# VH-VL binders against Mucin-19 (Muc19): the designs that were tried, part 4

Target 1, 175 residues: Mucin-19 (Muc19), of Mus musculus (Mouse) (q6pze0r851to1025)
Amino acid sequence: STCHVYGEGHFRTFDGESYSFDGLCQYTFLEDYCGQENGTFRILIESVPCCENGLTCSRKVIVTFQDQNIILQDGKVTAVQTAESTDCRERSANLYSIHTVGLYLIVKLLNGIILIWDKYTKVSVILDPSWQNKVCGLCGNNNGDLKDDFTTRHSSVAAGALEFANSWKTSQECS

## First folded at step 1 (VH-VL)

Design n3 (framework fv_necitumumab)
Fold by ESMFold2-Fast, scan of step 1:
Structure n3 (fold): chain C 175 residues (1-175), chain A 123 residues (1-123), chain B 107 residues (1-107)
Amino acid sequence: as target 1 above (175 residues)
Amino acid sequence: QVQLQESGPGLVKPSQTLSLTCTVSGGSISSGDYYWSWIRQPPGKGLEWIGYIYYSGSTDYNPSLKSRVTMSVDTSKNQFSLKVNSVTAADTAVYYCARGEDYGGYSLAFDIWGQGTLVTVSS
Amino acid sequence: EIVMTQSPATLSLSPGERATLSCRASQSVGSYLAWYQQKPGQAPRLLIYDASNRATGIPARFSGSGSGTDFTLTISSLEPEDFAVYYCQQRSDWPYTFGGGTKAEIK
């Protein structure tokens, strides 16, 4: 299944709900923590404005996976370790692969998640079927029922897109 | 092979509601990630996207038409429909139903089209 | 909405010649651009999606290129059946918008 955001905050969730939200803060696009400690990844997004009052020119994407941040910004991919792990011997396999096709930048994670970025505003995530009903965030919960796709970070169902999206801000200080 | 066919009245009076149905055959309207769409073309003019509907009932409409347009889907009949309220002569056009294929990230290209049906708005 | 401008409005060529059709977007659409062919009395037919990918069944003489705001559809050697109206469509953001069309006609 696929989830997308493009342009001025046009979203389509995994379960087929469409909504618009044009926030300038950092938001959880997709994660598998969902209020639990046993999560394995997070995908965060930020709209990057090209002028004051915020027409979106691009999106920055941050993927946190296996103590590594993969940052998609300014047409480039940068990988940064989130923790000191120079002695990790178990990490011998590639955690992800990167492919560039035209303007598309594709990041395939070992966990079955494919991230597609056009280096501008469009971000897409394709999930392996094994991720059904295991995720949350702006992409919805991938459970096959669009009625509860506005599930907030506090596990309630929002009345509208604004309440829903604002619940997925990573910092309360950002307006 | 999937095919689409439009049906509905060819003549509608000004101020009335234009109602069209698209029948999908050769495949299920509820299979795959497809956005079932209506696109119109006034005589001698270009194409205008009206809106789409996903089989779950989720819709997006062209903002220029949003106040007058409603789409619905009937998965049991493998059909989706368009209603345009308060029509005027400017709504005279060939109306196409089309399958919007998401080749990546909510990016619709229309890979299968019906043959089109001419709707004339006149008294 | 994103405005799509096609040029020229009419392209007069002979069979066997190379055709080059232009499409310009009012703002960047990345590579999210499709091309359609429409013959008189027929529905449009998808030729190219994502700027350069040929749709199923489309002959190799059709190719697309470009990114951002400037796009080109090229027909390497015109066949008689290629004389039609061509439309570009941005796929980047809804509402999805089409160009005004380029009519390829015989000299």
Scores: ipSAE 0.006, ipTM 0.530, lowest interface PAE 11.2, mean pLDDT 82

Design n5 (framework fv_necitumumab)
Fold by ESMFold2-Fast, scan of step 1:
Structure n5 (fold): chain C 175 residues (1-175), chain A 122 residues (1-122), chain B 107 residues (1-107)
Amino acid sequence: as target 1 above (175 residues)
Amino acid sequence: QVQLQESGPGLVKPSQTLSLTCTVSGGSISSGGYYWSWIRQPPGKGLEWIGYIYYSGSTDYNPSLKSRVTMSVDTSKNQFSLKVNSVTAADTAVYYCARAPEWLVSDAFDIWGQGTLVTVSS
Amino acid sequence: EIVMTQSPATLSLSPGERATLSCRASQSVSSNLAWYQQKPGQAPRLLIYGASTRATGIPARFSGSGSGTDFTLTISSLEPEDFAVYYCQQYNNWPLTFGGGTKAEIK
């Protein structure tokens, strides 16, 4: 299934819940840690304002996967090693692939996750069916049930979208 | 300035329920933007996080305590509370209430109550 | 749960000296790490969050560094009021966990 965010914080979760949240902090868009330590990836998003009125002009995306940070910003992709690993670097050559299709930048991760970015505000994530009920974040939990799509980072079910989205905030500079 | 103050019994008998209340002054729980927590410290030992509550009533607890712990919020009294069921001597600790602001990051505690010592003894 | 290990357990120094306190996580916590100071009979006081950002009102002599699994709190020149117990805390994974503490005491 597919999760989207676009414009001024219009979200649609994997399970089909729609909500609006236009925060300017960094948020966990998708991860498989879900409050535990056995996770393998994180996708973080930040809205980048262009005008004094705070309208979102772009989104920055950070993917943490197998000791790499893959950063999508300013129409570019930058990959940085996060560890001084002594592990074989040959493994890193196959972690992801990058394609451009028209105006879209597509990042395919080895774990079956596809990230699509229009280089502006729209970010989409497509999950392989094997990821059902294994993820959390602003995209929801991908379990086929709308009832618990507002699951917070603290494993509770929020009453509304604002509480839900704020629970996935990670930025320390945020106002 | 915002202040937090714990209140409750200083002595609880084994197997009974411990009930504590945190009163918030100088700010409003109902304004949102904060997670409200309980953290305990057994005498001479380190800190243990118990759980969070948001002003809406949404809660999360430390898994080691989840079966025995309940938190609640009363926005009309500007208070939030902790109940620990079936207490034992291992629950003897100073109990702190604390605030974690969402604008900072949800889980760094910027304001703490003074702490209240709870002794579990027969 | 992520285990936080602080070293040394006790640090004996004189006023004016530089203090370096270590905190290690059993798994990566990114930069989601806070440091607290606790004096006898008092509640902990937030010093640093996000591994390196000083909380409001905290003197410049306190600084934090590190990311991933290895973190350091540095006090550039110890004042008498800095002799206290220091705790690190991760907030990357649930449940939140604290280190065992490092006691800074007068030599």
Scores: ipSAE 0.006, ipTM 0.471, lowest interface PAE 16.3, mean pLDDT 81

Design n6 (framework fv_necitumumab)
Fold by ESMFold2-Fast, scan of step 1:
Structure n6 (fold): chain C 175 residues (1-175), chain A 123 residues (1-123), chain B 107 residues (1-107)
Amino acid sequence: as target 1 above (175 residues)
Amino acid sequence: QVQLQESGPGLVKPSQTLSLTCTVSGGSISSGDYYWSWIRQPPGKGLEWIGYIYHSGSTDYNPSLKSRVTMSVDTSKNQFSLKVNSVTAADTAVYYCARGSLYGDYVDWFDPWGQGTLVTVSS
Amino acid sequence: EIVMTQSPATLSLSPGERATLSCRASQSVSSYLAWYQQKPGQAPRLLIYDASNRATGIPARFSGSGSGTDFTLTISSLEPEDFAVYYCQQYGSSPLTFGGGTKAEIK
């Protein structure tokens, strides 16, 4: 299943729900924590404006996986150790691969998640079928049911897209 | 469901060290998404943040208490602890342990909280 | 240090009435503000985070608003169980600080 966002906050969830949300803060795009401590990854997104008019020029993507942050910004990928880790090379060995195909940057994680970035506003995530019913975030919960795609960070079902999307905002200061 | 439970002596003599432990159940203290905090409340007064600890051992303390406070974490027991040195009657309070979430640079809100334990400083 | 000021200190209302509680920060905390409810003998309970997001299990009658330095907690129609002390907390800057509390008491 595939989830994406493009342009001025046009989202399509894994279960096929479409909505618009033009947030300027950092948001949880996809994770498997879903309110629990047993998660293994997070994908965060931020809109990067061209100027002060709210127009989105690009999206920054941060993938947190195995105590590493994989950052997609300014047309390139940078891997950074989190505060607890000591050796990036050991942890990255076979944990992910990076490919450039035409205009796209593709990050393939060992856990069956594929992230595709056009180096501009479009971010897509493709999940292995084993991830059904195991994820949450702005991409929805990937359970095949459109009625609960607006599941908030706190496991309630929002009545609308604005309440839903705002629940996935992180604590990071808005740009 | 994650639960936190405080434990330790309810009575401490002036000038001694106040020592409390928080036991975490239903979730791992080793999660990178959370900080583990102590907050106190003197009788009839408001809430005061004491500090937090990350599972790596990294700490941040309220400057008002920094010279007297030490926190530690025991990931094998899923516990974290608070020590306050040289206590006085002003340290009499209900002490809460709480989980703070972190997705960005700062510890966020607290949820869940332990039930709290009253510590009285008296001779 | 960011000082959080809550007003009023005490709010005397009857069930069914609307309650409006204010919280002001001495400097901007953006939207990094939470609200808690505390009943006698109990731990504080998270109501609102990120200024306006309702925590899991919190009734729709509770709503938060504001950004920067001025924040409001609104209870649209008070239920008997809502008479409690309410605290705001900022997490825009360390040290984390709480307001002095607003006590909602029955008239």
Scores: ipSAE 0.000, ipTM 0.448, lowest interface PAE 18.9, mean pLDDT 81

Design n8 (framework fv_necitumumab)
Fold by ESMFold2-Fast, scan of step 1:
Parts: structure tokens; C-alpha cells; sequence
Structure n8 (fold): chain C 175 residues (1-175), chain A 123 residues (1-123), chain B 107 residues (1-107)
């Protein structure tokens, strides 16, 4: 299944729900933590405004996977080991690859997750079937039921997109 | 065309540090599309992947070697380097540098290799 | 780590014959399996990636097949330049691992 966001916060979840949300903070686009600390990855997004207009000109994407941060911004990718004093001797067990196809930058994680970025506003995630019912975030829970796509960080079903999306802010300091 | 060339001493004494550099020509190391690796082959044996480095400086090492290995990149010289600490006779091998490229695939494959340089660990 | 086992260790054949080389993984690597050719004194050369895709410039006589744990490299009709050592490599998980190699030699 596929989830995407484009333009000024136009989202379509894995289960097919569409909504609009144009927040200025960092949000969890997709993760498998879902309220626990035993997860394996996070994909975070931020809108980057154009000059004075405030329109979204691009999105910054951060992928955290196997003690690595993969940062997509300003049309390029930067991969960094998560901060640690013995970083160069720490183990990393999972492979990920980065490829450019035309205008798209593609990040493929060993765990079957494919992230596609147009270097501007469009971000898409493709999941293999093993991820059904195992994810959460702005992309929904990938359980095949559209009725609970607005599942918040607190495992409740929000009545609207604003409440839903705000529950996935990564910092309460941002408004 | 892209070419990779290894350089460094061919003889290293036990307990010392083995240092090798790979110089890339015909292409830039400052690209998000490629990873750069070291692979070794002891005489008469198979290939062993040592580690990779991305142009940002991000690395990953073979767990069997991680306590002794460091890689670095110098984008201004279009080079990346390998250091192996506390060498023993078991580190005697031909050392290759290689590019991980993508030919209709999204996972790294070793599409360009250096010629290899023999490093002998002996007193 | 995933252990790659190649068989036979040595394959003695004449030019024009078909060669079939085997590679087995200790656990499933899906289709993330590559084959390399190495001639004496030279670096390896990529032949096949993702089990069955020929790399750019590789002759049609080379073909790969398999998935999961069992893979084969087939050379339909050996040319003199094909006598070399062949290595399989999984790229399904870190660390990347190679097989022990199969040497194709003239009978």
C-alpha cells in the first residue's frame, strides 16, 4: 500500500482516507513505535515555506532507522549515524539504499519500506504486506479500514483532521 | 569513465596500523547516489566486505572488524581511506576499494572496483 | 551474519559446454543476490544482480535464477574467457557476505 502528502498538506492515507493539514511543526509521518519504545523506524516531515508567502515550497524528511538518521532536504540526502561518542565503532545491521530516478529521490529500507521524494513537496511511502496493522502516524494505521484512519498518538479516533494531525507533533513546544 | 585506485604501504608490521587511500577519478565522490566500500581478499580465499562510507561521513562496518576499523572521506581530494588498527598476519590480503552503484536497482551493488593492493603483515 | 555456500568448489569443463553454479544462503535473502566474475590478478566484475538481471555489458550466455535460499548461475556455452572464479553475494542484510567461490577451469 501507498501513502502520500503533496502541496500544502494534501494527505492520502494507506487505507484511502484523504485530508488536508498545513502545519508548520515537525510531525510523525509514519512509525512503528505507536506508543511503545520497541519500534524500529520513524519517518518525520516538516513543511519548508517559500519566502514571505508562507506557501509550502518543499518538505524536509527525516528517516530514523537502525541508529541512523537519513535527512532529505534542499534537494539532497545526508545520512548520519545517531549521536554517540563511539559512533564509528557502533554496529549497524540493516542496509538501506538511495537512488535518483528522474526527479525522484528514492530511499529503500531493508525492512521493506520505500520512501519516494520529488525533492519538493511530494513525499510517498510504499509498504510491503508485512507492515499491515503495525504502523501509525499521519499515514494512518494500514489496517484496511478507513473508519479509524484518524487514530491519534493516544490510540483514540479523532473527529477531524486538525485534532488527528496535531496529535502527531513530535514536540509540544511547537505550535 | 570512473576509475578507483588504491594506495598505501605494501608491508605492515604486526600490531601497527594499516592505512590505505582510494582515489576516485572520472566521477565525483560528493554524490548522494553512491556508497564507497573497502573489500579484502586473503591469499587463496574469498571476499570479505569491510565497510562503507557515504560522502557525508556516515559509515557502517562489518561487525567482525568494527573495533579495529575506521573509514574517512575527503571530498576536496575525491578520496576515501581505510585504517585497520592492531594488525596481525590474518589481515594479510589484497584490499580493494569499490563503488556501490545502482543499475536498475535501489540497493547497493559493486559496479566499479580498484585494481587491488596487496598488504602483507609480517615482521 | 548470513553465510553463503557455493558448490561445486571446482568445475572442470570444455569450451562450448554448459556450466551451472550453485549458491545457497543460510537464511532467505529474497532476490537480493548478485554474482561476480574474477580472473587471476584482477578485481571482481559484476555479472548478475537481483538474482536474474544481467549487468550492463554482460553477454546473454550468462543467466541467473532462484529466490529465497537457492540460486544458480548458468553459462549456456562456455567461451575461453569465461574460465574464472565466480562469487555470489547477498545484499539482503548487513554485513554483506560472499560465497567461497566456484572455480571454472578447462578440462
Amino acid sequence: as target 1 above (175 residues)
Amino acid sequence: QVQLQESGPGLVKPSQTLSLTCTVSGGSISSGDYYWSWIRQPPGKGLEWIGYIYYSGSTDYNPSLKSRVTMSVDTSKNQFSLKVNSVTAADTAVYYCARSGYDFDYSPLFDYWGQGTLVTVSS
Amino acid sequence: EIVMTQSPATLSLSPGERATLSCRASQSVSSYLAWYQQKPGQAPRLLIYDASNRATGIPARFSGSGSGTDFTLTISSLEPEDFAVYYCQQRYNWPLTFGGGTKAEIK
Scores: ipSAE 0.006, ipTM 0.460, lowest interface PAE 14.2, mean pLDDT 81

Design p10 (framework fv_patritumab)
Fold by ESMFold2-Fast, scan of step 1:
Structure p10 (fold): chain C 175 residues (1-175), chain A 124 residues (1-124), chain B 113 residues (1-113)
Amino acid sequence: as target 1 above (175 residues)
Amino acid sequence: QVQLQQWGAGLLKPSETLSLTCAVYGGSFSGYYWSWIRQPPGKGLEWIGEINHSGSTNYNPSLKSRVTISVETSKNQFSLKLSSVTAADTAVYYCARGQYTYESGSTYVYFDYWGRGTLVTVSS
Amino acid sequence: DIEMTQSPDSLAVSLGERATINCRSSQSVLYSSNNKNYLAWYQQNPGQPPKLLIYWASTRESGVPDRFSGSGSGTDFTLTISSLQAEDVAVYYCQQYYSTPFTFGQGTKVEIK
């Protein structure tokens, strides 16, 4: 199953719900914490505006996985170790791979998650079937039911996209 | 466009603590490791340590007991403190950005932007 | 720690002639999974910070003249200046970034003959 966002906040969830939300804060695109402390990964997104009437020029993507912070921004991938490690092999070996296919940059994580980035506004995530009903965030809960796609950070079902998306802000200090 | 501006102590006595700060302008602070590198007069380069946006650090083992690098992310600044200085710590101290390309999938690579350097002299 | 050794310590070359600087690492800096050598070269003019010339052993940094080239793999690396210019009088350093602590060679001083 596939989730994506592109342009001025056009989202399509894993279960097929489409909605629009053009927020300027950092948001949880996908994670497996879902209200628990024992999650294993988090994918965050931010819209990067340019000078053309505030249009979104790009999206910054941050992936936290296995004590690595993988950052997709400015057409580049930067992977930094969040825990101390003195060996480059320990930081990258077998945890993920990066490929370029045509116009897309593809990040494959060892846990079966595939990230596809056009280096601009479009971000897509493909999940291994083992992740069904184990995720949450702006991509929905991947349970095959559209009714639950607007599940907020607080495990309620929002009536609209604005309430839903705002619940996935990573900081309440951002408006 | 990216530029690193550094400032701090110039003259120290033995046993004092060296304190230097580096500010990053014109580019993203997040997504890189930021390093301190020193060069004693007439000698080569020695890497001191690095820090990222999240505050994760790696230090040269030879200096680990004396060195602390901290980050102030709201100001795009990072700082070096080196305690118990001796004459052997006399050097030009540089801050630098650790950079990698997307093909590498790695961190802590080469240094593409450097500050101008701060001469620190330790003498009694 | 990975030790970096350069040779020679000092080199005198006539303007327009080829200069070659060697760098040896005490262990391989080739990472087999991505087939890249974690090796960089820097130029340092008196009173200035080091300037990146080459990374990944052979990739020239943007804006660096094409007379500078890097070669080698594993433990043995070479920086070549194909036609020495007056502005190339400097000290050159190799650096491994395969593992921390990152280490530099002792430097090679290039002078005009």
Scores: ipSAE 0.000, ipTM 0.463, lowest interface PAE 17.5, mean pLDDT 80

Design p4 (framework fv_patritumab)
Fold by ESMFold2-Fast, scan of step 1:
Structure p4 (fold): chain C 175 residues (1-175), chain A 124 residues (1-124), chain B 113 residues (1-113)
Amino acid sequence: as target 1 above (175 residues)
Amino acid sequence: QVQLQQWGAGLLKPSETLSLTCAVYGGSFSGYYWSWIRQPPGKGLEWIGEINHSGSTNYNPSLKSRVTISVETSKNQFSLKLSSVTAADTAVYYCARGDYVWGSYEPSYGMDVWGRGTLVTVSS
Amino acid sequence: DIEMTQSPDSLAVSLGERATINCRSSQSVLYSSNNKNYLAWYQQNPGQPPKLLIYWASTRESGVPDRFSGSGSGTDFTLTISSLQAEDVAVYYCQQYYTTPLTFGQGTKVEIK
């Protein structure tokens, strides 16, 4: 099952709900924390305006996974460690792989998550079936049911897309 | 050690607008939703609404047409305005810290920190 | 809206005896993704704001005595005070934080026999 966002905030969740939301702050696209401390990853998105009219010309993606920040920005991938290895060995070689296929940049995480970026506005995530009922964020909860796709950070079900999407804004200030 | 200090006008006439402010000290403002709750004399608790540092709000539908909650992040303050008050709005009003927002350093659940309460009386 | 109903409305218990308060939600407050019940319990002493006792249906807040315990899942929840102390005389509220609007039970008054 796949989730994507493209253009001016056109979203399709894993369970097939479509909605529009064009926020210019940082939002949780997908995570497995879901209100708990025991999560293992986060995928964050930001719209990048490229002209004075404020239209989204690209999306920045940040993946936080096993003490790594993988940043997709300006058509490139940058990986930085948030914690250093004490034994001086390479830390990132076994955690993810990066492939370029045509226009697409593909990041495969060891945990069964595939991230696809067209280097512009389109971001897609493909989940291994083992992730069913274990995720939350703007992509929904991947439980095979449309009824609770608008699950907010409060773990409540929003009546509309705006309430839902705004609940997934991160604590990062947007200017 | 997070503390909430609240203040505002306690005596109102019917049709006036209630205005209360809550200030957050000793902790991060930007990591949480901040709520208003009221309690009429001798009655239970009623949730009014909440706001986070970015200004995102959720309101109780029963009060939504009359309620506005706003935030002033530079002062770590959030405020409640309730328009067109009646005697039914007489209550003690509390501010409280709600659920955390992703990215905060100290996750919390439920309403773990409360202001002292402000008695608001609506009478002719 | 999720309606919260408590029983009983009032309860008289002797010092050192067990007090039990029940709370029912009109729909499930169990979130399938994290297997947590979005239910909290509060204690309110006269003239004071409510104090959080329990969140996630059964997790005690820091500083809350272990005589307080929460149990239940889905729609039916219980707060138990295993050995009532004088300072436990208060009104107790359950609250769901699963969906907005956040809602409270009507309250249960606990008094000494």
Scores: ipSAE 0.000, ipTM 0.466, lowest interface PAE 16.5, mean pLDDT 81

Design p6 (framework fv_patritumab)
Fold by ESMFold2-Fast, scan of step 1:
Structure p6 (fold): chain C 175 residues (1-175), chain A 123 residues (1-123), chain B 113 residues (1-113)
Amino acid sequence: as target 1 above (175 residues)
Amino acid sequence: QVQLQQWGAGLLKPSETLSLTCAVYGGSFSGYYWSWIRQPPGKGLEWIGEIDHSGSTNYNPSLKSRVTISVETSKNQFSLKLSSVTAADTAVYYCARGSYYDFWSDTYYMDVWGRGTLVTVSS
Amino acid sequence: DIEMTQSPDSLAVSLGERATINCRSSQSVLYSSNNKNYLAWYQQNPGQPPKLLIYWASTRESGVPDRFSGSGSGTDFTLTISSLQAEDVAVYYCQQYYSTPPTFGQGTKVEIK
């Protein structure tokens, strides 16, 4: 299954639904928390404008996995360990790998999630079948059914793309 | 199963705008890019551009200043406009479906084609 | 743009004999990340649109007879018709879809001698 966003907010979900949304806030692109606290990862996105009128020139991507924050910005990757880690040396070495392949930066998470970034506006995520029905966010719920791809943060089905996308903002301070 | 039906004005004078429409039957727009390709009489194929369900377009750089592709998802249709035509724009114009979405691909091969529309530009 | 060059421009082959068409790209269409060749082949009969025969250089499209096969990698590709039939008289085109814009070869006309 594959989901992506590119350009000025052109989205295609795992189940094949297409929609447009060009927000300027931080949004949950994909996560497995889905209203619970037992999740393992989050992928967040932000549009970076290149013009005063709001034209999108690139996307910043933040991957939160275990006690790591991996930031993709300005064509490069920065990894930062969170303060919550106390002593997990054995697990830290194998949490993820980062590859540069041609035009792309690829982040592979230990849990089988692959994130691909073209260093500009295009962000893609590949899930293996084990993630069916276990994810949520702007990429949809990966359940093979188009009719509920607009599942909001509150586990309801939105009537339209705007309501759906706004439910995945990470901060209410941003408008 | 999926079939493409195309239509539009076939006779144009230099400087006019070419306008063609393609309708998709037996399927929807989701998961695919929909392309326009042309073929001058006795010559090879030239890709013009593509559009997806959301209206996202990619155009051949050689034609980008003159080309607009638009979509009307409520009717399962997409359309081509090519401005400022000359005799060099005389060709059979085809609409076609690009291969199923693949994240590795910047562009696509074509698996379903319309019948073609001959457009003649003459003074 | 990636330039696609086919050879020969035309060939005449007897019924039941092998036909081979070559296609060369001006740069490699093999993508190292997925090890796939972004190369397709089409058949065009007079007055009809092109019909997809082969994609990913060697994968035959559903419904295409097994006498058609594709081979090659990188910059050099071949379409083979193992036993030419009368309905195979057509123009054949290769296409790269490695980079935008996708481009086609100039075509090879196959005739019966």
Scores: ipSAE 0.000, ipTM 0.471, lowest interface PAE 14.9, mean pLDDT 82

Design p7 (framework fv_patritumab)
Fold by ESMFold2-Fast, scan of step 1:
Parts: sequence; structure tokens; C-alpha cells
Structure p7 (fold): chain C 175 residues (1-175), chain A 121 residues (1-121), chain B 113 residues (1-113)
Amino acid sequence: as target 1 above (175 residues)
Amino acid sequence: QVQLQQWGAGLLKPSETLSLTCAVYGGSFSGYYWSWIRQPPGKGLEWIGEINHSGSTNYNPSLKSRVTISVETSKNQFSLKLSSVTAADTAVYYCARVPYSGYDLEYFQHWGRGTLVTVSS
Amino acid sequence: DIEMTQSPDSLAVSLGERATINCRSSQSVLYSSNNKNYLAWYQQNPGQPPKLLIYWASTRESGVPDRFSGSGSGTDFTLTISSLQAEDVAVYYCQQYYSYPFTFGQGTKVEIK
């Protein structure tokens, strides 16, 4: 299954729900924490404005996986190790790979998650079937049921897209 | 290509603190773990600990209470301090680099020449 | 800790003949998720630092002569020198990097017969 966002906040969830939300903060696009402590990854998105007109020209994507931040910004990928995470190394068989196909950047994570970025506003994420019912965020919960696609950060079901999307802000300091 | 140069005090008295430095030339300091390994005369090898460019450390539990490894990224240097030395700490001390991976456990690809440290009464 | 045991402690081989050194780990150093053995071999000449020969049990380091080869998996590993040369007289160490603390075998001294 596939989830994407493009333009000024046009979302389509894994279960096929479409909605619009034009937020200016950083939001959890996809994660497997879902209110628990035992998660393994986060994908965060943030709108980047065009000059001073406020229109969305691009999206910044931050992937946190295996204590590494993979940042997609300004048409390129930067990978940095998080400062708090290097007290013990892990056995690994290539945590991720990065490919350029035409104008798209593709990040494949070892856990079966594929991220596709057009270097502008469109961000897509593809999950393998093992991720059914294990994720949350702006992409929905990937359980095959549209009724609970608006599951908030606190595991409640929002009545509308605005309440749903605002629950996935990463900082209360941002309005 | 990459060169590791090491130096420090060679002769110590019991109870003193051992201090050694390793400087990296001809290669990037970031993206690697930098290790200390020692070898008593005529004996085998013992891993002491490691550090990366951000200062994250892993130490051999047998030495953890006495060992501090630190990094000076602006100079591409890392250092070993071992407190409360005894005759059992007499050894050649080597610094070493693991391959570029950052996230996996790896082997020791490049070694410094070694520094003999003698602890005598 | 993972204990590394080498055999023999000392080995005398004639020039041009095959030398074989064994290394055994107290537990498996094969990681099932990536199918890699976290095992390396080093050569140490008198007065010199150890030099990497083999990593991932069987991958030869760049610049190492092809007469050196590594084999084995799990707990039992072998370093082979197919045709011993005079410059191969050294002490050889195996090392596991499967888990902390990293540990080495006691060493095998290779001498000319």
C-alpha cells in the first residue's frame, strides 16, 4: 500500500481516504510508535515556502531510523547520526539505500519501507504487507478500514481532517 | 592513505594516570569509530574501547572504571586516559580505525605504530 | 564475553607448504539477519602492529596476497596460507566483532621448519 501528499496539503492515506490540510508546522507523516515507547522509525514532513509569498514550493522530509536522521531537503539527501544514539553500535546489513530515478529520489529502508520524493512537494511512502495495522500518522493506520483513518496521536478517532492533522504536530510551540 | 600517529608518556609509576593521543592524517575523522587496543609484552591483544567523532564511547567492562576516551574533532585527535596504573598495565598501546559504516560492528582496518608504556616501581 | 581459542599455539611449516590455523568461538559469531560472520584475522610481525588480513571470515583485505584465505562459519574458522613464504613468519590472531567486548584468540606462531 501507498500514501502520498502533494501540492498545498493534498493527502491520500494507505486505506484510500483523501483530505486536505495546509499546515505550516512539522508533522508526523508516518511512524510505528503510535503512543507507545517501542517504535522503530518516524517520517516527518514540513512545508518549505516559496520566498515571501507563503506558497509551498517544497517539502522537507526527515526519516529517523536506527538512530540516524536522513534529511531530504533542497533536492538532496543528507544522513546524520543522532547525538544521543551512538553509545552502542548495532549489527547491520545496510540500513537504507538511496537511488535517483529520473527526477525522483527513492529511499529504501531495511525494514521494507520505501520513500519517494520528487524533490518538490510530492512525498510518497510504500509499505510492504508486514506493516498492516502497525503504523500511524498523517498517512493513516494502514488497516484496510476507512472509518479509523483519522486516528489521532492519542489513539482516538477524529471527526474531521483538521483535528486529525493537528494531533500529529511534533511541537506544541508551533501554531 | 590514512595515517595514525600516536604519542604520550612512556614511563609511569604505580598509581599514576596513563595518557596517550592518536592523530589522524590523510582521511576523514567523521563516520568512523576509533579504538584503543593494548598488548602486554609477549602476550595477546586486549580491546580497551572506542569513540566516534560525536564523542560516543564503548568500553571494555574489565577496564571501564579506569578508562576515559575523549575526542578533539577540530584537530582530528582522540585520546586515552587510564587511571591508577599498575605493573599489569605495562603494554604496547595501539590506536586503530574501523571501516566507514557508523552503525555496524566492524574490524580494525588501520593501526597506529604503537606506544610502549612501562609501569615500574 | 565470547572466548576465542586458536589451535595450534605454534606451527612449523616448510617453505612452499600449506599452513592451516584454526579458531573457535565459545558462541556463534554468525548474524542470521545479514548472514555475515563477524570474524577477522590479523598478522603480526615482530615489533610491528597487527595487520588486517581477512574480514567477514573469508574476505581478503586489499593488498593481501592471494595465498591467504579464510573459511568457516558460526563457531569454527580456518586461516590457510597455501604456500608459506619467508615473510609469513609471524603470529596470527583471530578476532570476533560480533559483540562487545571485542575479543582475540591467544595467537598462533608460524615458523619455518
Scores: ipSAE 0.058, ipTM 0.519, lowest interface PAE 4.4, mean pLDDT 84

